# VHH binders against o75319: the designs that were tried, part 111

Target 1, 181 residues: o75319
Amino acid sequence: GNHIPERWKDYLPVGQRMPGTRFIAFKVPLQKSFEKKLAPEECFSPLDLFNKIREQNEELGLIIDLTYTQRYYKPEDLPETVPYLKIFTVGHQVPDDETIFKFKHAVNGFLKENKDNDKLIGVHCTHGLNRTGYLICRYLIDVEGVRPDDAIELFNRCRGHCLERQNYIEDLQNGPIRKNW
Key: E = the ipSAE of ESMFold2; O = the ipSAE of OpenDDE; V2 = 0.75 times the mean of E and O plus 0.25 times the DockQ between their complexes.

## First folded at step 7 (VHH)

Design o10 (framework vhh_etentamig_d1)
Fold by ESMFold2-Fast, scan of step 7:
Structure o10 (fold): chain B 181 residues (1-181), chain A 120 residues (1-120)
Amino acid sequence: as target 1 above (181 residues)
Amino acid sequence: EVQLLESGGGLVQPGGSLRLSCAASGFTFSNYAMSWVRQAPGKGPEWVSGISGSGRSTYYADSVKGRFTISRDNSKNTLYLQMNSLRAEDTAVYYCAKGYYPLTYRFDYRGQGTLVTVSS
């Protein structure tokens, strides 16, 4: 459909860079066709995303889209200079090991190719919270060796919203480390 | 009510060391991550380092990794930045900030920060 995602307006459009990392999280941008259903101050298009990131003196080098749909915006709505990666991720369920591996591989590849710059990896799902926060925290725990509670605290602070899904939080705190690279 | 008071800056030779301090008051210090942010002459603010509320996790900008060490003493409500192997490009006003990543277009600092000048 062409409706605004449930609770989408309840979340800040874009968080802040997670210090010591190359990650920045945001909610799904909505293409121009959705703007007729939004007040001017509620609009968050792909253009608005890049403007807000520039306002923070940051630059995107990769977007990872975790939504299970392509209806909110099209890759061609993004600047041609910014790579776009789609990882179809079902909501509510903890992402499977294949999804976790794909995310880690994309992040590691970006970091290897971008050693000489400070460009960010932008990650979003519908709200930029649960699937987004899970995969970013999973990376920090499994690859960077960050303690689970510290990874979650860092994400919550920088996103401006706390992870909501208890099964995601439980898996991050008490689940096995996935050594899948 | 919330106050952050930086100190420890000064003039230092290239290759030298300085230790910055930030005295925090007006909030439960141990419940909040803290950051150091600097602003060099003619440049925008640059995040330098962050530390979790417990002190168990620390983060650094690539430009300072291996040279600077962030730490905190929750019993004294004090944040520290140990700066070693200082370079001319480290010259900046250093600010203490509540949270991991302060808003880059809206910095509200207590006092005037602390000036670090690296010069021979």
Scores: ipSAE 0.000, ipTM 0.138, lowest interface PAE 14.7, mean pLDDT 84

Design o11 (framework vhh_etentamig_d1; at its last look DockQ between E and O 0.01; V2 from the best seeds 0.00; counts 0 for: pae O 13.2 > 2, placed apart)
Fold by OpenDDE, look of step 8:
Order: C-alpha cells, then structure tokens, then sequence
Structure o11 (fold): chain B 181 residues (1-181), chain A 120 residues (1-120)
C-alpha cells in the first residue's frame, strides 16, 4: 500500500556528500501517490531528490536502492541518464556477505566507469541511515582501509543522523573484513 | 604467528581488584578489536568485554558492567582489563582474543589464559 514508512518524516531527506568519497545518502523518495498523506513540506519525491542534489551543486551518477520493497517509487520515475540498481537488503540484521559483495561490486564498477567525472553514488534504504550507513561504512573500511570509527563518524556527520542500530555499529567496529571479490 | 600472552591473574578476596594484561604480537594490534573472554570450571567460554581497535568504543557483558574496565595501549601492543568488586562467580581462566562478536562459542586465537580465583 501507500502507507508512509514509520519514522520516515523524522529524517532529513538528503545528506551531504561524504568528503573524500563519491557517496551521498538519502531517505527513500516516495512517488506521487504518497503525497496525499503528507504535508507539502514533508513531501520528498524522486524529483525532489534530484532538485536537492542539484542545490548542493552535485550530480547523481548512480542510485543504489537497498529497500526490500518496490512500492515506494519506480525506476521509471528517475532520469534515464542515472542508472538504478536494486539490492534487496533485509532490515534490522547485518547484511550478509552476498549483499555486501553486491554493494562493493556495484561501487567499484561505478568508480571504474566514472573516473572522468565527479558524479555521486546515491545510496538509500527506507530512512537512508542504518542499512545505508552500514554498507557505505563497510565499503570504506574493507576497501578503502578507513578506520571503523572514522567511517562511522564521517557517515553520521554527512547524513545528519547517527547510525542507530547497535548490531550494525558493533559489526563495523569489531567485525571481520568481508571479501571484496 | 599470532601470539597472545595473558597475565595478572591470581587469588583475590571478594570485593578485591585485579588488573589483567595481554601482550599481543604477530599482527598489527591497533587494527583489530580485542576481547576478554573467560571460562569457568565446567562452563563454556563467556564473552566478558570488547574494545575497538582505536580504543574509542568499549563493550561489556551485563555480568561485569560497572565493575570491569577494558582498555588498550596500542603503542605497547597491550590489552588490559581492570576488574573491581570481584565476585566468586568471576572465578575463571581469562583469555584475550581478537574480538569476534559475530561468533558464538570458542574464541580463536587466544592465549594460554590467566587464572583468576575469587575466594574468601
């Protein structure tokens, strides 16, 4: 249905580019059918996403959708020039190795193909926080060699919200490195 | 080769204090979160405490929270466990290990352990 995700209104629509990276996190945009349940100032559509990115003088080069549903918006709602990748990611639990690998592979592929530009990798789950933050941080830690605390701090600061789930935080800080291939 | 050497154990009365140390070698110590685990006679291993590589984050089992303090000195490749207000139920062999909260059961690698006996 078109019910608004729980606590969705509580989160900033779009974060900031993470300095030194190509990542930007945002909450899930909602297609027009959700607008009737929202105040005008609460609305955040795919169009609004791109407008907000533009306001930051940035450009999206890829959207990675980590939600476990397709009810929020359609890929057709996005510009054809921006590739869309769906990685179904279960909430509340630490993503499995396959999910982590898929994410890393997608990011690496993008970076390889986009060396000549500065377009961003937009990543979102429902709130653009926990799943999103975990996978971004996991990448920074495993692939870029960033210290876990630094990765988490960077993400939190740029997203404007802190990772909330202790199991994610604990895994990032204390968990093993995951394979990159 | 990864080596972990625990020390500091001994006999102490209830309410007493001990400070355990773990000397680590064979790996880049500061890159790894570390844990203390303990095994009492007739019982399985129990996770006690954990600390991130940087030392900024610490974690404790409910059974030791408020009484134990984990710390580390990365310049010395050493892990510490300050144990205060010791109880009889704290009696165990204490091991240091790489922090592996994703796994249950036995921790590996770990050292030979150091025995802590709390008794009147």
Amino acid sequence: as target 1 above (181 residues)
Amino acid sequence: EVQLLESGGGLVQPGGSLRLSCAASGFTFSNYAMSWVRQAPGKGPEWVSGISGSGRSTYYADSVKGRFTISRDNSKNTLYLQMNSLRAEDTAVYYCAKYRPWLSGYFDPRGQGTLVTVSS
Scores: ipSAE 0.000, ipTM 0.266, lowest interface PAE 13.2, mean pLDDT 90
Fold by ESMFold2, look of step 8:
Parts: structure tokens; C-alpha cells; sequence
Structure o11 (fold): chain B 181 residues (1-181), chain A 120 residues (1-120)
């Protein structure tokens, strides 16, 4: 059957809205078929995601799914009112320029289309930490001019877990900014 | 670089009025909902009011509803807060911010803020 992603249980399901941004990060929700291997308190379904967002008095306006697979849940498990975007993002490597560009384009398009509300962009990979944190921080650094250490601190605090992959952290802190030309 | 420059604060008597301004630069102002946040002496930050990117939707904390009016002029990249019927409890440094900041112990102001003092 459905294998629970390694160490997925170790992470908080949903972070907090990142202040001054439209981002919220979470780990991948798992469809009902995964729940046979989970204690009730460990379950985190697409429905649980929306309940937890509502508990924070927030609303999702876009979900960006960074996983390299479609096995965890289907877009049909999400309300029709919430747009869904898959950006296949290779794990273990710093995302390439094409992936970063797609992410920036999606965020900028959302901001334009949603200027009259305060809905959030939900971003997840498998654990909602490394790829998710990298792309959110890359956006804040490159587009919003946030200092790398400030972006990382904000993400870590709001996610409730620190970015773990050294190559991502090093690229954010010391790597080139990706200007839009 | 994103800049938010608050102005229009000052000393007023209770019942008086002030109009605050926030000049924005370094981003596409009309794409962003904006907020006013205040911080009273010795207290944490408090969200006061918000406005959508187009200006069509406005929101207020219960403590200011009916007395304060948020507005924006997207052609001038400027956010406003009209404050009427001011009370001593409105004394604070006022900041503008992109979006609605989550204020559970974290607030990253971009400007210096503008001080409003309501005193007899």
C-alpha cells in the first residue's frame, strides 16, 4: 500500500501565515487511503488542511504543490474554489532557474489576481520545509529585497521547523540572486 | 527596495482628528492589500485597519470602527488613515504595512512610524 513519507510524522502539519507576506507553508496532505497507517492525531488530509487554515482565520486562494509525484492526493480532493498548481521540483538539489522562475511567475500572477482580498498562497513539498522554504525565501530575497538571514528566520519561525538542507541554506545566504531579466 | 514612509502624526486633544499618510515605493502598490498597525507605549503591536488592493474592501478593529476611515490613492501610491473622535487610548506609534501582519510577538515595520499623542 500507501507508504507514509519518511519522517513526515515529525513535522507540524501547517505553519503560521508569514507576516507581511501572503505565504503559508505546510507538509503534504495525505488522502484517506494513507490513514490506515496513522494514529488519529497523526492524520492530515486535504480536509484537515482547510480546517486548520480556517482555525487561523485565514483562507487559501492558491495551492502550489512542489512534490515530484501525484500519489499523495489528487486536485479533485480540493475545493473547486481553490486554484491548484503543480511545479515539479527535484529534491536534494537547489531548484534550477526554470523552477524558480515558474514559482515567481505563479506568485506574481496570484498577487495581481487577488489584490482585492487577503487570501493566502499555500506552498508545500513533502515535508513543507526544504523545497518549500527555499522557494519562498528565494522569492522574498529576489523579488521583495528581504535579506537572506531575515527571510530564513521568518520562514523557520512561521513554519515551526528550521530549514535543514545545507546546500539550500548556503545558496540562499551566499549564492547569486536571480534577477528577472 | 520597499519603503513605507508614515507621516501626519502629532499631539491632539481628546475628540480631535488627524489624518495619517503612508507613501509607498519599491513595489506595485495597487497589487497589495495594506494595513495600519499601532504600538502603544509598553504594549505589543495591534492591527488597526486594512484595505484591499483596489480600495473597495475595508476592515477595522472593533476598537476603532466608526471613528477611523482607511483609504488609498493608487495613482499616488499613498495609504491614508482618517482618525476622528480620538481618545487617550489611541496614543501610539502608527505604522503602515503590506497585507495583514500576524502579530503574535512578531512585527517587522518598514518605516519609522508616526507618533500620535492624544492628551488633554
Amino acid sequence: as target 1 above (181 residues)
Amino acid sequence: EVQLLESGGGLVQPGGSLRLSCAASGFTFSNYAMSWVRQAPGKGPEWVSGISGSGRSTYYADSVKGRFTISRDNSKNTLYLQMNSLRAEDTAVYYCAKYRPWLSGYFDPRGQGTLVTVSS
Scores: ipSAE 0.006, ipTM 0.355, lowest interface PAE 10.0, mean pLDDT 87
Fold by ESMFold2-Fast, scan of step 7:
Structure o11 (fold): chain B 181 residues (1-181), chain A 120 residues (1-120)
Amino acid sequence: as target 1 above (181 residues)
Amino acid sequence: EVQLLESGGGLVQPGGSLRLSCAASGFTFSNYAMSWVRQAPGKGPEWVSGISGSGRSTYYADSVKGRFTISRDNSKNTLYLQMNSLRAEDTAVYYCAKYRPWLSGYFDPRGQGTLVTVSS
């Protein structure tokens, strides 16, 4: 299956690091088999991801993959030095509490282990927008105490695209804080 | 760079015993929980056992409880796995790795592993 995800070309490949955090968001990289359906300037492989991060003078220390599929790229396509965490999430639905806590556990574990460096946590879903933005903002709100509107604004600005799913936005602004630890 | 060197594997009969070792370098060994992970031929990696940095807390997969014992010697930067009552299903390449329960998914072994073959 070399089907390019719907609207994938509409989104910037990689956002900017979110200031005051270790997060950077991006759309799903596509392995080499997808490139025959893309112009050279549209290509965004795992290698392209690391080149773009390096161009920002940043370094990835962890990738969290939120897609519900393994068809776009494989962990083997990533450098051995960068850990890869798969959290299967379904699009359109607000992630459940188990998913939210798994994401928080991974972020907290990474930060504890990486106190002495400035490596980033790269987070992506298919477009690097709705599921990605929700979980990053949920972490900032619940763990860091950031105001919901400030977390959303920061994510939108750094990603270069605004969160689109109203149910995600509504949960972030008005939903309960998830406090399990 | 983090370096892990596994040793102690070999061919053993069902019911036999082996002791695996992992020599660690390139990081402060006592600051990290450590684990053993195995990969059987044609299968994905399976977590086997974990131990806290101090060595006071140990954890085991249900498949090995009562048969395997994990231990460490922080003065020698070495992790051990004592395997007793070995079964054919224990046949695998055994790797040591930092124990990161917050990281589940892709396994990236730093060493070549040590092969354990349990055969009659």
Scores: ipSAE 0.199, ipTM 0.598, lowest interface PAE 3.4, mean pLDDT 90
ESMFold2 (binder alone), look of step 8: mean pLDDT 83; pTM 0.846

Design o12 (framework vhh_etentamig_d1)
Fold by ESMFold2-Fast, scan of step 7:
Structure o12 (fold): chain B 181 residues (1-181), chain A 121 residues (1-121)
Amino acid sequence: as target 1 above (181 residues)
Amino acid sequence: EVQLLESGGGLVQPGGSLRLSCAASGFTFSNYAMSWVRQAPGKGPEWVSGISGSGRSTYYADSVKGRFTISRDNSKNTLYLQMNSLRAEDTAVYYCAKSPLYYGFRSFDYRGQGTLVTVSS
């Protein structure tokens, strides 16, 4: 049945823009049907997401949804003006090369088409931490040449939570650069 | 308006030293990685060195590793390159380059006008 994801309340709804990048990370928004199990201050709907982004004086230009489900919210719950991309990514496992390629392609396409504005790429999984942090850091390392420890520190600081999955951290630090695009 | 202005270039003998500076304005300097890129006469551009927004991480091309030191003073919006044990092969126009990222040295959104370094007897 429909329940709030395990430990979802333990995470900040939205991080801060990663300085000098177009990335912002957040936990999965929950549609209205979940609000019966939440206090008013715990609610984080798609509308709440956009309100919190605006409160930071930022604007979303793309949402990349890394969850392996569509039960938490629907693309139709988002403003029509903001593109939505779904990349089904299994939790706990390091994302495969095809998933990494799709993520990189989407980010590169957005940046080329949005070079004349400062709109953000919003990235989320369930908690906005492990899959989200992995793919953002993988992009920074493979495409932008960032040192792995620096990418991880920047993500952790801006998200307000540290990457938790040791296998993800080990792949970022010691794994091969992905050149499959 | 983003502006990057290099200085400190000149004529120096092999084995000598020079310190390059880059004065930055028009953006929050500490939020962006910075690099030095050089272009020798008749050759393409070569990335030389990079430094993260905080200054805690530094990176060097193999050709300059152990001889050059990159640093930044975020309170003065200034990037530096200390060049020691200079060789004839270091002769180039040196450009200050801004990354669009806090950590990243593969792409640049702004570059200065450059400062000429000539290593010759």
Scores: ipSAE 0.006, ipTM 0.228, lowest interface PAE 12.0, mean pLDDT 88

Design o13 (framework vhh_h_nbbcii10_fgla)
Fold by ESMFold2-Fast, scan of step 7:
Structure o13 (fold): chain B 181 residues (1-181), chain A 125 residues (1-125)
Amino acid sequence: as target 1 above (181 residues)
Amino acid sequence: QVQLVESGGGLVQPGGSLRLSCAASGFTFSKYSTYALGWFRQAPGQGLEAVAAISGSGGRTYYADSVKGRFTISRDNSKNTLYLQMNSLRAEDTAVYYCAARYYPYLGTSEYDYWGQGTLVTVSS
């Protein structure tokens, strides 16, 4: 069915742009068919996502979808001008090196193609928190040389919610740097 | 490893049509592909030119001004194959045609990571 994800209502729809980066994190948008189970103030469709980004005076140039499902919305629900990348990730486990590499490659490619503009990379999983925060922080640590605690603090502040999954936090703080750029 | 193999090149008269194919292996075409794909060409004595590109989702395409309205890029996810349909061919379309893949879905004409061997297209009267 059209079941709302567990705890989805507990999270802010969209965070703020992470200063000094091109990243913005958000929870999964839900297509119109989910709205019959939501109050008007709880709705967060793909259209709502773009309206909220515009309200912050920002523009999306890429969406990276980290969910392991296609049931929440379709790429066709997004404006045709915004590229969509699906990287299937399973919850609970720290993303594997192949997933980390795909994420880094997508980010680096976007940045090269968009050096003459300020468009953002939007990243989401189901809640826009654990897998999303892990991969953004992993990029900042491994590619940008940001200190782990600084990356985590920046993500938490801008997302408006703290990373919850202790194994993800431990990997970011104490795990190896993945050298597959 | 990613491999791209072109086919369909040959000799054709001006005004004729030709369909190029690019068979991909080592990755899967899907609705949510991590690979944007493109066709490039190199005419005798000239540099490499981007001809057409298609995004990872297949929802966006690019065409060089020289081929707009004559060429169509498409992909068949079930066959893991990229196509270039070339209509109203001109002598200046004579070139080796290469298919290429970018390891990210963003549409573009640069920074392609994987290249085929090329297929020759000769347009001659």
Scores: ipSAE 0.005, ipTM 0.249, lowest interface PAE 11.0, mean pLDDT 87

Design o14 (framework vhh_h_nbbcii10_fgla)
Fold by ESMFold2-Fast, scan of step 7:
Structure o14 (fold): chain B 181 residues (1-181), chain A 125 residues (1-125)
Amino acid sequence: as target 1 above (181 residues)
Amino acid sequence: QVQLVESGGGLVQPGGSLRLSCAASGFTFSKYSTYALGWFRQAPGQGLEAVAAISGSGGRTYYADSVKGRFTISRDNSKNTLYLQMNSLRAEDTAVYYCAAKYWPLLYGSAYDYWGQGTLVTVSS
């Protein structure tokens, strides 16, 4: 359908690259059919996403889509040169170990194959905040050895919005490291 | 809250050089800054022309064809200041030069959101 996700307009379209990492977070782009329900300054299409990334002098090398739907845009709406990975992730609950391992595997594979460039991994859910922030922070904590509070603060600052879900924050701060993948 | 203040304009002879400065307040120039920065100019009786821009991250730059190779845009994050080094100045570079900032995560396309008051550069013999 063409209904705008709840509170989607409340969030900045794209954050900043997280310094020291290859991550950039953003809210879900909406294909052209949604634009009739948006003011011109509210539009954020797949094309708008790539324009905003280029304005930062950054380049996307991978998009990881964490939404539990395919209604917002299609992979065909993206440039053919940018790989797209769908990881169906249910909102509200902490992502399960299988989802965490899929995310880690995708990130590690991208980094290994892109050692000679500085292309970014773009990650989004509906708002680019809770599922997105959780999985990015979980990666930084478990794989890169970043302290949980540092990972969360870095994500919040670069995204321009703070992680909202207390169960996600709690798991990041006090939950176990997921090592098997 | 966001304020930009230009300085460094003046009278210069053709072939001369000037450095413009833009002091920013209300935001910072670090990688946590979401601001793209640029210089625009307006000659008497003409429209606004984009001159140069520098991203809020990465440090890559844009230059208009008319100034490429002569002008250099740079920023100093410790001083929260944007610069435009202008070399080999020509009569057609005479204009009011504006510092501009765009909070690129805002939903406003390519338009710049914040502007300084401008500084006059006159190139004449």
Scores: ipSAE 0.000, ipTM 0.115, lowest interface PAE 16.5, mean pLDDT 84

Design o15 (framework vhh_h_nbbcii10_fgla)
Fold by ESMFold2-Fast, scan of step 7:
Formats: structure tokens, C-alpha cells, sequence
Structure o15 (fold): chain B 181 residues (1-181), chain A 125 residues (1-125)
């Protein structure tokens, strides 16, 4: 497509690696056709994503795309050496158990295959914040036994933006642990 | 409720080896722990110096240049314990060694929220 997602410019392109994990969060990259509507400092293409990850001395081993659209970039815009996984996740509502299970399965599979390296799991939705932060925190709480407030704080600091959706925060803090991995 | 307890310090001759342990309670070591874990030391009359840090899930380790190639940081999730294997010890390694946990694997003590009481390592003939 052609229209910049609403509020996309308000968010930092890429966060930092979440310490003690393989996760790094970012907003959706936009293919070259979107650059006509962006100032140079606002551009964030798939190529820009990989350059910014390299600037942090990190390497992506998997991208999990949580957007409910394929219009922003194509998997073919990514290096063929980096696996791409699409998990269609509706915004605004807490992800359902099937979506949570798919996310956990993908993460666990990546970690099993990448035990001998330090490659990262890159996770994004449109802004790299609400759906992204929810699923990463859900994994840390359910699989790693992290306290909900600690998971949320870690994500917020590393992403550089705080989770905004109250229903997501409420589910993480007080919702049931999902035993689906 | 987070507590860190160091052990394994002692007297060792130059060129010798020691293994330090840090037993953690109040949180669980997993392959994907959100806690940065590290070792810091303080020599007599000096300030705190970062020695080594380990991330959980990435298996990534960080070392001060003064110890690279001689020290190895590791962890055992089944024992909830962090280790520092110290080889080819030098008189300059004499210090109280502290185990620390925090949110970032940085070589700055201000990033670590939980600290052990320290264990003394003396390298002397």
C-alpha cells in the first residue's frame, strides 16, 4: 500500500533486546513505496530494520509479524536467511488462546533450534507495542514464571514506550496463566 | 524477597583457579530469565569494577577486558545458581566478589537492584 498507519510516526522504530530473553520489539517496517510520504529520518524499511539491529550488535533469527494485514511489506523484502512467521492478530482485543499457543510454539521451536547461537526473535505489530508487548509478556509470565509487573516493566523500558491498552495490562496482571505450550 | 548468596572464595596462589557460586532465591533461573546476572568486584581501597555478566535466554556473556580469556561466567538453571570460573589468577584479581541481579546486562552497578554480601578472593603466594 500507500497510506502510513495512524500514529506510526509517534513510536521509535526499534527497541533494545530484552535482557535475559531472545526478544526484540519494533514497529512495522514499511516497504519503499511508503517513503514518498516520509522525511528521511522517518523512514523505516525492512533494510533499515536490519541496519538498526546490526547497530546494536544483534542479529535477527526469526521475525514474528502480528499485523492483521500484508500491505506494509512482503516476506520477500526480508533476507531469505531469516525465517518469517505471520500470526494474524486482531487489534484492540486480548489475543485468544489459539494465538497465544501459536506464539509460544514458535518461540519454543526457535529456541530449541538456536541453542548454540545468540540470534534474536523480532516481534512486531503495527506499532510494536500493544499486541507485541502482550504476547511477549504473556510468554514471560506463563513459560518463564516472571511476575506480571516485572514483565511489563521490562518490555516498556526496552521498547521505549509503555503498553497503552488497559484490557491487555489487566489480563497480564490478573488473568489466568495459559497452559498451552 | 530476592536474595543472592556468594560462596567459593578463598586463598589461591598466582596461576591457580577458583570457582565462585551465587545461589539465588526469590526468582527462578530459566533459559529466558528477565534478570541480568553479573559479577562485580572491589579491591582493597578501590571502587566497584564490573567483571562479567550473562543474559539468560541468549546465552550471551560479557566480560571486562582485564578478565577476558581467563574467567568464564555460567549458570545452572536446575540449581538456580550463577558461577564464575576464574583461571590463571593474578595478584590484581584480589578483591571481594559480588553477585548482582538487575534488569540490564550492563557493566554499571547502578543498573543492578539486588546484591549479595560478597566473597573474598585473595591471590597470594
Amino acid sequence: as target 1 above (181 residues)
Amino acid sequence: QVQLVESGGGLVQPGGSLRLSCAASGFTFSKYSTYALGWFRQAPGQGLEAVAAISGSGGRTYYADSVKGRFTISRDNSKNTLYLQMNSLRAEDTAVYYCAAGKYPLFSYTEYDYWGQGTLVTVSS
Scores: ipSAE 0.000, ipTM 0.124, lowest interface PAE 16.0, mean pLDDT 84

Design o16 (framework vhh_h_nbbcii10_fgla)
Fold by ESMFold2-Fast, scan of step 7:
Structure o16 (fold): chain B 181 residues (1-181), chain A 126 residues (1-126)
Amino acid sequence: as target 1 above (181 residues)
Amino acid sequence: QVQLVESGGGLVQPGGSLRLSCAASGFTFSKYSTYALGWFRQAPGQGLEAVAAISGSGGRTYYADSVKGRFTISRDNSKNTLYLQMNSLRAEDTAVYYCAARGYYPLTYPSEYDYWGQGTLVTVSS
């Protein structure tokens, strides 16, 4: 259906690029059928996403969609030039090792294929916060050797909202490094 | 805009204690805050040096070897204030103390900090 996700309006549509990385985080875009329930200033369609990225003088090279649903927008609503990857993740639980592995593999593949440009990896879940922030921070910690507190602070600043789920924060700070990926 | 205002400096005898405060405006302290905070000092005729730093989450702290075990950095998110508790003060701790903030890592290098207070003088003498 056309029901707006709970608390979706509480979050900024799109953050800023995380300096020193290729990541940018945002909340889920909503296709045109949702706009009947939104004021003009609340709309955030796939088109609005690309306009906001352009306004920051940035360019998307990949979108990673972490939602467990396909109801919010379709890949066909995105420009043909931007690859789209779906990784189904359930909210509330820390993503499992298989999900973490898939995310790391997609990021590493993108970076290898895009060495000669500065295009961004756009990552979103429903709010662009908990699942999104967890996976980006997990990548920075495990692959790039960033200290957990520093990764979390960078994400929170650039997203404009702080990670909310204590179990996610606890896993990032004190959980094991998922090595060999 | 971001502003930082230090207070709590003054004259104290060797072995005494002082607590410095840094009131922040233009951003909010939270245990999940993106702003890393630090204390720096500059003694007469010397360069600016790092004293202590604390991450936005509060989970990471740094102390210069000269103050480790004597000074404690902390923050009170409800008061939007950074503190430096200084115990067992020595004559060599005499300096102007600055609080500083950056929106990324709590690094010890002055050049890494984006926002600075005006400074507060601490004099340790008998």
Scores: ipSAE 0.000, ipTM 0.105, lowest interface PAE 18.1, mean pLDDT 83

Design o17 (framework vhh_h_nbbcii10_fgla)
Fold by ESMFold2-Fast, scan of step 7:
Structure o17 (fold): chain B 181 residues (1-181), chain A 125 residues (1-125)
Amino acid sequence: as target 1 above (181 residues)
Amino acid sequence: QVQLVESGGGLVQPGGSLRLSCAASGFTFSKYSTYALGWFRQAPGQGLEAVAAISGSGGRTYYADSVKGRFTISRDNSKNTLYLQMNSLRAEDTAVYYCAAYRPWLSGYTAYDYWGQGTLVTVSS
C-alpha cells in the first residue's frame, strides 16, 4: 500500500536527542512513492531524516525500526554506513519479553562498540511515540535505573508528544522490571 | 559503495607463517565504526566458518578454537586495513579466506553486511 499511515501528519518528524542518553526518536520515514500524497513541507523521507538529524548537529549510528510492516521504506534507502535493525513489534499490545530483550541487546551492543564516539541510536515505529517511547523508557528503567516517571517525562519532552497508550504507561509505571538480558 | 579486497594469500609450508590483509573502500575503519570486522574461511568441500573477529572499537577480539593462540587479528584505522597474522600453519588451514564487515550483536538483522572476494591460502609441503 501507498496510503499515508493514519495520523502520521499529526506528529513532528523527529524529536531531540534525549539528554544523558544516546536515543533520538522519530516517526517512520516514507519512501518516494508516498510523496505524491504529501505537500513538500510534509515530506519526511529517509534522506529528510538524515538532513534533520544533521541540522541538530547530531549523527545516527544505528536505526531500530519497530514497525510491523516493510511497506514504508527499505533498508536500501538508508546510508550504507548506518546499521539498520528490524524488530517486528505489534502495535497496541505491550511488547513481549522477547522483543524487549532484542531491543536491550541491540542497544547494549551499540553502546559497547561506540564508547569512543557520540553517535545516536535512532528509534521509530509508525508515529515514533507509543512502541518507540515504551521500549526507550523500558531500557532506561530496567538497564539505567531511571525512575519510570522521569523516563516518561524525558521521552515526552524530547519527542515533543506525550505517550498516548494507557496500557504502555501503566506497564512502565507499575509493571515488573524485565531482567531478560 | 563498500568494497573489501583481500591479499597476502599463497603457498606456505606447515609450521610457516602468513599475513593476510583486507583493504576497505567506501567504508572507514574508525574507532567509531559500528561494524565488527572478521575473517571467515572455506576449506575445499566444506562450508564457510568464522575464524576471527575484532570489534568496531578494536578492543574486543574473537577466535575460533581451532586457531586460538596461532592467529592474531588486528586493524590499522589509518590505513583502512584489517589483518590476520597466521602462525604455526597446518594443512587443515588450507582454505579461501574472506574478510567481512558485520554486526555480531544484532539479532534478526537485515542490514548491510559486506564481504571480500577471498584469497587462497594453501598449506602443503
Scores: ipSAE 0.000, ipTM 0.152, lowest interface PAE 12.8, mean pLDDT 84

Design o18 (framework vhh_h_nbbcii10_fgla)
Fold by ESMFold2-Fast, scan of step 7:
Structure o18 (fold): chain B 181 residues (1-181), chain A 124 residues (1-124)
Amino acid sequence: as target 1 above (181 residues)
Amino acid sequence: QVQLVESGGGLVQPGGSLRLSCAASGFTFSKYSTYALGWFRQAPGQGLEAVAAISGSGGRTYYADSVKGRFTISRDNSKNTLYLQMNSLRAEDTAVYYCAAKPLYYGFTSYDYWGQGTLVTVSS
């Protein structure tokens, strides 16, 4: 396994901070062993992630990794001062209520602990798009009371790519509010 | 109710080893654990110092510079127990050691649950 994830090169490495929130979305960083298969301008290591966040004058306070694998990078490749949370989520399926609960609980806990700073919650799956966008939008809709269309539009604009999976979009627009906290 | 109980402290010679245990009740160590766990210590006449932390998921650990390479934090999900393996002990490691827990992610801030502490004395 040093296969570059399917379509990974098609996506911007890091989006913009979502205004009015503490969220920033990005695609999965790839450890050093993948770099022989990448042109210099295509590289996006954990170090590159933190450099790009700093270039936006932002600082990460938490990384939530939604991938179903640990092969792309190791938590040890991240700065020791930045908390890392793994929530194993399967692609293609709308995340289940347990996964949604874990994500909401992690976000709420971070916000309580970080009231006195502006550090960001970084969220990624493989492409930083479908699972990532779903869970961020689900949080905004269920916890913050944002209209579904507004949450989706904000995510799409800031990520620089539109949510692709119709089942995820339909669940956000027409599904019930998850009262799982 | 979340409760943490430390054990394994005692008197040890410089250069020796001890393993501290922290038994957790009121929550479960699992793949889906919402708790990060850590060890803190307080030496006589000193403030509270963070020693080591382990994530509730993802298998990430963090160590204070003073103990890095000598101490190892681990957990046993089947026994609902956190461990601190302390090797190459020094007189400066003499302290009351506390087990602590907080929801989800690791780090040295905002621990919500604390044990009673266990005394470790490193002396000739």
Scores: ipSAE 0.000, ipTM 0.142, lowest interface PAE 15.6, mean pLDDT 84

